# VHH binders against Regulator of G protein signaling rgs-3 (rgs-3): the designs that were tried, part 1

Scores and structures below are computed, not measured.

Target 1, 363 residues: Regulator of G protein signaling rgs-3 (rgs-3), of Caenorhabditis elegans (q18312)
Amino acid sequence: MWRSYKAETPELADETQEVDLNLHDSSESDHEGRQSRSASITSSTSAPASNDVTLQVPITNSSATSPTPSTGSMYFIAGMFDGKEKVNREQPPMPTTDGVEYPRAASWAAGNCANVLNDDKGKQLFRVFLFQSLAEENLAFLEAMEKLKKMKISDEKVAYAKEILETYQGSINLSSSSMKSLRNAVASETLDMEEFAPAIKEVRRLLENDQFPRFRRSELYLEYLEELLPRSYAEKWAQSFEGLLGNHVGRHHFRIFLRSIHAEENLRFWEAVVEFRSSRHKANAMNNLGKVILSTYLAEGTTNEVFLPFGVRQVIERRIQDNQIDITLFDEAIKHVEQVLRNDPYVRFLQSSQYIDLLSKLK
Structure headers, positions and changes below count from the first letter of each chain, unless a header shows other numbers; Kabat numbers aren't used for antibody chains.
F, E and O are the ipSAE of ESMFold2-Fast, ESMFold2 and OpenDDE, as the mean of both directions, binder to target and target to binder. V2 is 0.75 times the mean of E and O plus 0.25 times the DockQ between their complexes.
[cut] stands for letters that were removed.
The coordinates of atoms that the task and the answers printed are left out; those that the model quotes come from them. Centres of patches stay.

## First folded at step 6 (VHH; framework vhh_5c3l_4)

Design b1 (from a5 with T59E; at its last look DockQ between E and O 0.29; V2 from the best seeds 0.00; counts 0 for: pae E 2.9 > 2)
Fold by ESMFold2, look of step 6:
Structure b1 (fold): chain B 363 residues (1-363), chain A 126 residues (1-126)
Amino acid sequence: as target 1 above (363 residues)
Amino acid sequence: QVQLQESGGGLVQPGGSLRLSCAASGFTFSDYAMSWVRQAPGKGLEVVSDISGSGGSTEYADSVKGRFTISRDNAKNTLYLQMNSLKPEDTAVYYCAKTTTHEFSSGWYLSWFDYRGPGTQVTVSS
């Protein structure tokens, strides 16, 4: 897959030049702000957090938007669904698309959750997601900790720290040691923010490892992205298979099409290898993902089995057995899978109502 | 014709520093994210660091974070890696690698390395 000055035969001038120019144009349209995903954020891992994907409340289509919350702290507390004849819980407002272009919004899914949390529109969208999945207390806790950090040492700061503990100690999923550290920090009244760090770090890890992966694949996020998607981006998919697969919305519509013809397995494998490559900076995670990909997608008899030419799978198996796992492990396999997807399903997708109807809706 | 040429490697004591350079030609340099990739003796490839086409975003392997700094000068078509606090474990051939996209991450993107240079040897020994 790699080229170097010493590995290449003499240049094939015009055909080689045309390929390079096409890659440049297709790649630039997706404005990404970060390196490839790390393995710790993949939905294909065996992490327990992926078991909760379907917890969202169904959205009934109506012309009315939920109003802004009337009270701040109570807005973020779960459990007000019973004890009243008419129970209401106010959703936070959806962020507008004003001043947001597709590349900015697409970048919210990249890297770690700091990217989405550091964008005012992205953070608000993530807050709506957390509300719909009954998990908003984790973000609310972190926001309360930032407010506490900014306060001057005072009776007010001590009182607020005690309020935070009372509000969140029953709803936040902390280890016993981190909860003890939080209680001790509040009780000491020194209010040194270093004493709160264990709790803050653990809640941040919960957002990162459990809730952020679910946000990335959520209908809420995909619908927001699709609203921003220029027609010109989607039109270029007809000339670039790589452009289709590299676009979050495009890949979503392609998946729906593949399901309709019972052929999604190659795309699932492709996504798993992308996640494997995204773990490139964490050697242990990459090693583990490589083994999981082999057992999940490449071994005979798995529910997600992908067909590969005979020699390709065997080389992968031998390398894993010999602990020779690096970023190139699946290069031949993914090349084959991309060829399979490109040669038939991709062409059929471009002719399908799935793609044509999408183009008609985009501006 | 894509050309990448690394330089700046050599022998250095543990705790020392080196600065690697990579001269690029044959493509619009600022359009592509770039990476440093290394291979220690008898080991596989490790992606050390990445930088976006504009230079605005960077990432690092856990093994080098805090010690190495990637940068680029798009006016000079040159990629750099400043390596401080070097350890014997950093001994490797270091390659400059071109990716296929301007950014190295955005949701579900399709990107990979398509070219690398011949590499420069870095040896850290006492």
Scores: ipSAE 0.389, ipTM 0.772, lowest interface PAE 2.9, mean pLDDT 76
Fold by OpenDDE, look of step 6:
Structure b1 (fold): chain B 363 residues (1-363), chain A 126 residues (1-126)
Amino acid sequence: as target 1 above (363 residues)
Amino acid sequence: QVQLQESGGGLVQPGGSLRLSCAASGFTFSDYAMSWVRQAPGKGLEVVSDISGSGGSTEYADSVKGRFTISRDNAKNTLYLQMNSLKPEDTAVYYCAKTTTHEFSSGWYLSWFDYRGPGTQVTVSS
């Protein structure tokens, strides 16, 4: 039951105060004119002199046998940016849509990276994305680590740990500390799995904080979702703005439309606030995101400036300044932006070729 | 009308445990994710923990992870928060909060709190 907040339009009391526009005409004239002054300030030239001192420093020809500069092999640390030929790694196969319903696929973008990794089709799609993003090693490393964890302590396990190190030490972007821990773990005859924990944690963090957010916004993921999108879902967007925004495919098409009418900043702000709210369990992340949102969308003269009612921005600014950042920080701003989007862009979107063409494509 | 009522707060020593309960009424309890939120004196609202409508998914603030456990009994329309290893910094008013469930959010949960209880005081002090 969507409680339609009937915004009670406050009856603007029609106080027609007849402000008597007394146009007093006052004409006055005055003149005055003066004067010229020319001041001339002068040119002076002075030239001074040439002194020629020819110091004949004698060319003593000492044939000092220039020691052959030992070609110090500048080992060009070209090695770090040796893009080792990413071996023509064949692109991982795209998962089929067979047996995948839209809600299942949509759930991959919900929550955290575990949601996509715990699904066989999702994981495969994410693998394709990681491959395209040159980050597939992160997932492969985690899978190798999971395999290693399941192995019993044996010479085979030690050998496999060495293989993991050799395979990934140059391809995974680990901190020096994590890499050192990983190397120590592999150097030990008794593999302490706790020594792998820093590297695993760091790679998981990279996937969670960088790759997974990109995946959720990727064309690859959106195309996969669109293929699964029932037409009935899209048809319901005509009745529910929230349904439109809450659907990844719908929001994507709405974004394209908003770009065409130069109103995308509102949706970007909306998405940023959603992200802000999603970080509610991470105080530091939420605080940082709140500040970023302020500077990106609410600061005057920004490229993504969102226009808010008077005072709404000031309240946000004050709360941020006072370190009163919590999940409610943007509540009034979001209400306003949603209203703006509902009143014009949404209505126009539903009449747009963008929406109509999507409907025609969907089964 | 939506009603939430928290209970189980009190004074506890550091390292102690409390179990909060929230009785919910006026809505289909199982259809909504629920949250525990807290507010310490002079601080903003902190989301402590979330639980899905089914209870199958839970999330925790970093500050309480491993110490607190959120659960629900949908048959009893009751939300719980087991708090273990309590610390002085856990001192706050704890609120049960109902989230807005978007019917059409194909997995995208806009977590809004549309209602919260009056709260229960938790004080952790020696």
Scores: ipSAE 0.627, ipTM 0.886, lowest interface PAE 0.7, mean pLDDT 84
Fold by ESMFold2-Fast, scan of step 6:
Structure b1 (fold): chain B 363 residues (1-363), chain A 126 residues (1-126)
Amino acid sequence: as target 1 above (363 residues)
Amino acid sequence: QVQLQESGGGLVQPGGSLRLSCAASGFTFSDYAMSWVRQAPGKGLEVVSDISGSGGSTEYADSVKGRFTISRDNAKNTLYLQMNSLKPEDTAVYYCAKTTTHEFSSGWYLSWFDYRGPGTQVTVSS
């Protein structure tokens, strides 16, 4: 049995550590009512194709991708939907730190993208990130939908809905079914917001599964958090290893220290296992991540090799080979890596110039 | 002492329904997210569903979406799993588990399942 992190360090955890599971039910509601489609029968007869790995794309540290430019990558401004004012403009302004406490900003990384999207300054920071990632049209679409929802039924609302369709139908990557639902919603002219739900859910899913994970680990977000970090928070890391690992800024500085002693791969492995566990409800994603983690950190002779006790790696290799991947796959490995990080590097980190210099800069 | 006790398992025919319960004690139930996890014969653990401490958000494995519903009664310290349209593939020992967080940036993932109950057997066959 594992000890509760909250029970061990309740007063040392920042807001991101002491939150409930932040589960969004948008993807789940998409599947309710599928009984009428005979999904169970069709899935069982078509199931052999689901055993094939579709894509083995690493989610961890993939922010270096360069998307190919397209018309859909042009910046869209909410409220300018005549189709002629798609703009490749300058970067959106950075949100100020004025009036923002660290726990508020730290919460923007929590669970799914709801916390960042529901905060005015968080959403602005995410918009800056999305602009740099050529994915701002997805956020602009959601903002347009929100504006449409708040409009009173009128000729203006109908015109706005048509402009939204014209603006986004060629630029956002929706499934054919979601796009058809969107077209039907606009064509109806009653503008029932329930008919827009499939498109809204799919765009939120795209932001949540691709762009939000990249945002969480971005230098943009890290720099914003560090400006807000109280010295008292960083001082508490001296009393709690879990408090250090649970803090976004803390892990960054610990990683820099670990790099200097050629042990960064242990923390990167820890972070990859955390991401693996977060994919627990998506069997194919979890299976793909498990294979990527094995090849990246546990294969002999790789640049990122993490050294495990005799037999631990062999058990992981066997389980992956036999397609016996579950949430416990890396339990023994992560236990070992935590012991390695806690006993040797952690103590030295607290005495390092990396930590001491950080404390001197914080106020 | 944290204690979790499952009940409600049994034998059911394909297409049938069962409702599982988990009685929790030894911690402030409403402060923690809870999960249902299952293990089929000869298979690994599958996390079936999660629910937040408030009950305001839920998540489901793709294999059970649209058929299973997780819920909780914080006044009774009880977690539930309503299972509809049961399939032979749902045959497993079902465990309730106490979790602390879903956050990637959190050290809580190092202690994903703090505590797990002894389980209740569900068998779907004709």
Scores: ipSAE 0.530, ipTM 0.813, lowest interface PAE 1.9, mean pLDDT 76
ESMFold2 (binder alone), look of step 6: mean pLDDT 82; pTM 0.839

Design b4 (from b1 with W108T L110E; at its last look DockQ between E and O 0.26; V2 from the best seeds 0.00; counts 0 for: pae O 2.7 > 2)
Fold by OpenDDE, look of step 6:
Order: sequence, then structure tokens, then C-alpha cells
Structure b4 (fold): chain B 363 residues (1-363), chain A 126 residues (1-126)
Amino acid sequence: as target 1 above (363 residues)
Amino acid sequence: QVQLQESGGGLVQPGGSLRLSCAASGFTFSDYAMSWVRQAPGKGLEVVSDISGSGGSTEYADSVKGRFTISRDNAKNTLYLQMNSLKPEDTAVYYCAKTTTHEFSSGTYESWFDYRGPGTQVTVSS
């Protein structure tokens, strides 16, 4: 009975404040005028001459004493980042793989940041990643806020709120608005927990949109997964291209191989199209991703240019131009790229040391 | 041969409700995820809702979340869309689509439509 933990996606209240841009149409008229003038003038030529002057500059041997290079004190502008001594926080301990099956760990990369945070081992691994990324304060702040929310004694709660502000005001990257709200909340004699909501929302957004995507593709996460990967899974990749791409570890190793043969752009494009298709319920996100994919992978001369059959790119360009972006936008392109990947790189990968060494490592 | 046939569309006032049905044949209905897709005049294809083959998982577009409910009866090979609190912007041709899906181990989801019905018109107007 796999309890599908329905991560309640918090309703992002779309406060579309209609900023009424009253574009005042000031029409002013003014007129004036005229004139023409033409002027023409001329010509002249002259050529002159050649003079050869052989100036014998004397070779004076002046022993220029090599000025001692003044050790220009590179004033490391270390100053403005008064990085308050990030207290030498000891690296969080790595979670063990004990009692963790591959599907469980693989699920941490699925969906949203809640999937990793709701798992004790996942959360710990994510904490290690955040520490390495100098972003551990974001998670710590959220945990402190959860603790604060659970506190019942008013005086203790106020004291703890002050401690939270003091601890995190210099370490978390909040907007001025959210920080102001947080400060107001703490300055109040009666803690209104709603005043903390902007800061919590912003930190959650940061984790979701920046840190979590980075975690999913991090070496830390991939190494953890690889340790859990059954050999039988990797063996099945020889029979299933989809199985290879559908596995994070497999796709990682395939990426390394593709990079070695200068064909990684095909996989990047494939991943981008998968992301595009995953955004099918978010029209604006899908539209934006479609345009990004076009400019990144399908524009002529791009670093990640994917070669498509004649007309396929033009159809995509036209559809984007005509605002006819839907889930099918890249269907012909992705079919072609998948075929390209299947016919040569995939076959070569299965024969490569990259794949063979992985198989030898797996139990 | 795969066949999908939508029904239940029509004219409804704002705030009204409709229930769409899609009769499926020519494939093992329970083995495939199904989707409702709509196309408004001059707009692209919008995925309205998805449901897994078992019916255990559902997803909705942000535009319809909380108003629409997708369901299926695998014994009857029928897909449903309950549409409540209809708005003028819900006016579209609604299609039942058979999805081919690939679930990645990471939980990444790839899907495309390999077949869709002829559609049913839904018009929301005062």
C-alpha cells in the first residue's frame, strides 16, 4: 500500500495587482520649420615625398634596475561581504543508505521540494547539499518557523521569534518587503504569525525554484542513488533506451558519454522538452519554456544547436511566432532527436567503458 | 482501432455545470492514462486534466483546479469530466485524449497524445 503522499501544493495566491499604468497620451503638436542649404566644395591632391632618414639611434646599454614589483596589495574587497563568520558550522552528517531502497531515493527528485523534505533521509541529504551550497540557512529558517508555530507559551514564543530574526536576518536572502514584514512581526507585542508568511513563502520559493533543481542534478544526490542502484536496473538499459533515460544514474552516465563524443546537446534538448511537457498545466510556464528551447537549442549558431530535419525548425518557429504553443510543439523534433540518440550514441554507450565500469561497480 | 467519442457538451450559463463523457474502444482502457484537452477559438491546445490508468492519480490545469473533476470507469471504458462553476473562458472544444506515458524513475513524467476524439463543444455564455 504505497501511500501516495499528496504534497498539498500551497495555493500561490496570484495577487495580480493591476498596476493601472495610466499612459497619459500627451499629444503635443509643435511645428517648425525649414531650411535647405547645399554646400559643395572641392578637391585637392597633393602627393609628396619620401625622405629616408636613417637615424642611427645609439644602443646605450643602460642597466635598467628591474624595479621590484610593488606587491600591489590586492585589497581583496573582502570588505563588503562582511560575511559575518558563518559560524564554522560543522558539515551535516551524510545519511546512510541503510533501509533505503532505490525507488525511495529516486522519488526525492520527483515533483517538488516537499518530496525530499518529507523524507528523513532525503531531508538530511538535502541539508548536506544546502550546506555545500552555502544555503543551509534557508532550511534552518523554515524549521525554526515550524518550531515557532508549534510553541504555545506567548513569552517564550516572542523570545524565540526575536532569536530567529537575530539569527537569520543577515544570512537569508529576503526581499526588503519580506524582511520588513518579518521585523514588524517580531517587534509586535503580540506575534501575528501571518506577518511571517511573506518570508516563509519567499524562502520556500527559493528552495523550490533554485536549490531543489540543483540538488536533483548534484553529484551528491547522484552518488547516493548510484550506491542504491540495483545492477539489474542497469542491465535492463541494454534492452531499453527509455529505461536508460528514465533513470537518473543511467542518464547521468549517458550524459558523460555524450559529452565525450560532443553530442550532449541532444540530451539537453530532450530534457528541456520533457520539462516543457511537464509544464502542460501551466500555460505561461509552457510558453516561456517553449521560447527558451527555441532560442537555446534550435536557433542557428547556438552552442547547443540541435540539428533537425528540414522544415521541422521552421514549423516550430512559426508556431511560436503565431502563439500556437501547446504540448505538441516539439513532437517532431523530439522524435528525430530520440532516433538520433538511439541509432548511434546509445549503441556506442552500451559498448563504452562508462557503461561497463558502472555495471562492474554495481552489486 | 482506437476510438474515442466525447459527449455531454453544450450551452451553459456562467456558474453552471456540465458533465462530459468519453467512450473509449479499441485498446485496454485501464492500461492508459487519459486526458481531457480543450481548444478555445484562436488558442492552442490546453491540457485540462489527466488521470492515470488506474484512476489513482489526477492532475489539473491551474485554470480549472477546484472546479473540474476528472474520473474514469474502467469497467465501462468511459472517461468523465465534471465541470462546475463554468466560466466564459471555459468555452472550447473539449477532446478526450489517450495518452502514451513514460514514467521515469525520478518521477519525471513524459506524455503525449497518440489519439483524441472528434471533440465536443462547450459554450459558456449568458
Scores: ipSAE 0.104, ipTM 0.650, lowest interface PAE 2.7, mean pLDDT 83
Fold by ESMFold2, look of step 6:
Structure b4 (fold): chain B 363 residues (1-363), chain A 126 residues (1-126)
Amino acid sequence: as target 1 above (363 residues)
Amino acid sequence: QVQLQESGGGLVQPGGSLRLSCAASGFTFSDYAMSWVRQAPGKGLEVVSDISGSGGSTEYADSVKGRFTISRDNAKNTLYLQMNSLKPEDTAVYYCAKTTTHEFSSGTYESWFDYRGPGTQVTVSS
């Protein structure tokens, strides 16, 4: 796979000439493969994808046969939560695309949610996503905490802290210990921001680990990106399979085409390997992802099975068994999968209405 | 043709320092993110550090964070790795690797390495 140098086994074996002339030219891509990588965690092919944050909200102890909170307590909790979802709320305005280039908007999905939150257009788009997911309060709480942090110690700061607690204590999803810390921090009136840290940390974690991945794969973000996509970018996909796969919008339309011919499995595997490689600095995470990929995509007889030449799967299995997991673990498999996708579905996609109709809409 | 050539390896005592260099040619160096990748004897490849095309963003493996510093000089088409507080487990062949993109983007789905050099040996032994 690497040009100018052949990867050779350490033992004496058949020498192989340089075999990979593919030059990979990449751009930001979506994380749709992530929900497939953990087959049972985010969703499976048999279950519809959920984009509703309220499905993640803990409910009263489901293992208890008798309600620990009284019926009146449950009504109060539900009323407070539902009160933040007034039917007369207006969606925040969509950010315009004025002055936004595709690479800038594509970068919002990169790394962690700080990237999208530090861009004024990206933050507004994420706010619209959160509103649609009934979770805008999480971002609003963090913004209020940032404002509070910047205020000088004063009776105005104390009043604002009390306002924050009153506004958000019924709507944000905090553990009981973090909620207690938040109440104590406000009641103490010392306004030591370290006392607010447990609540800030939990809300930030929800934003980062749940809502941001959902944003990256959302129809809202994809439509915004598509509106920005220059026709010239999409035209280059006809000359570059790697360009198609590396582009978030391109990969989305290719996925739709693949689904229509019941052939999405190779793309899902490709996405899983990209995620595996992105964990390159976290050895335990990379080891775990490698094992999940083997069991999810390379196990015989599953609906997610990717077909590989006989020896390829066996080498991967042996390396995992021997704890020999590195960034090259799936190189031979992904070369095969890319060739399968390039040889037939890619050519058919370029001739399909999916691609042609997209081109006609782009500027 | 893309060419990458590492240098600066050698034998060093534990606690010592080395500076690796990688001379690059055959492509517009500043357009591409670069990495240092190492292979210890009998082990797989470990991505040690990454740097963006401009040099403004860097990342490090947990095993080297705080001890190693990646940098680049785009005017000289040269990538560097300053290695301090070296340990015997740092013994490896170190490779300079070119990516296919200007920036590393966490969570992307594309392959991102396409070239590496022949490597330079670093041995940390007393």
Scores: ipSAE 0.415, ipTM 0.783, lowest interface PAE 2.5, mean pLDDT 77
Fold by ESMFold2-Fast, scan of step 6:
Structure b4 (fold): chain B 363 residues (1-363), chain A 126 residues (1-126)
Amino acid sequence: as target 1 above (363 residues)
Amino acid sequence: QVQLQESGGGLVQPGGSLRLSCAASGFTFSDYAMSWVRQAPGKGLEVVSDISGSGGSTEYADSVKGRFTISRDNAKNTLYLQMNSLKPEDTAVYYCAKTTTHEFSSGTYESWFDYRGPGTQVTVSS
């Protein structure tokens, strides 16, 4: 009895079939779109460090002049999360892995934050991440708004709206116009839900454009995924380079291996090009990411330099200079990088202690 | 072999409408995300719209949002683009494209231009 096998792993197929819930570019104002671009770049440079805050907390003296960044990027690893508001802050409980299959948890990284917010365990894991990032009030506010919306017209609904205003007035960072609209909505007898829309939209934008990108790159999320990873999925990486790259846990272990042979910049470049292509509907974001990728990975003498065949980098540089940026900008470069990763590092990874030890602990 | 064939292009006046179709064969159509991509004279490629394999998720470029609607009929292996309120700047060759993934930013492996049709010309002029 033979089964017909598809080249794709079940986990890869589930990730590719996820609903793409990316933010609607044209539904946003021009100034909001530009803010999202700046926020996305800032999040990209600082996102990996969300769980490294404790490693940077011991830094007490800024008397040392900040080292010249090798890539020209600013590192905000401790600065965004180094303030302690309360001595007795209590962490929300970690969600269990009971009843969660790997494809379900992997889906939480897809598109925008709708998938993670619509899953009870996904939302709880995101809440734990937000607590560690000192941003849990943003999620709590959205949950309070949803509860308010579902309440029947009554004195209780009015009282709850007033309680929300008092609770979040000083804890969420809203624009003056959004805060005024929120105050006006609470002061009204009818509690017009349209008056809450500016505040809801602004808080959702912060979660979707800043916090969610950091969450899906966090050690917290990656550790949760690894607990769910079936050994059969990891075994299939020996037969499919694409299967390895398409798996969040697989890329993490491959990255650690590549770091040990001083080649992780090739995978980081690959990941950056994937993010560049994902920005295809936002021209300004794509143009800006293209420039950042060129300066980070393709400039000579940088710590993250990716080596390309003669002329490939020159073509990319010229296209950026001439403002000829489209989704094909990095096609030749990524083709070369994939060949480099596939030929030697991939084969060695499959023979490495990194991969063998992972297989040994999976079930 | 994957085959994609566009149709429905033509000359239309500003403010008019066109419906593009793409007939797909050689792969399990419902398993793959599909895109409409265009190239204006002397310009680079622009991805105007994407649709998931199930049809449950759609995305649009800022330039076409609110005017264009992407849809698919998985029973007929056909992709559609409904184009309303057409403008001269919509003049381009429109291509149907097969993509490998629905979630590119998560690092799921992709080859963006695995397969693309020969294209259909859309001209918006008075």
Scores: ipSAE 0.515, ipTM 0.807, lowest interface PAE 2.0, mean pLDDT 76
ESMFold2 (binder alone), look of step 6: mean pLDDT 82; pTM 0.829

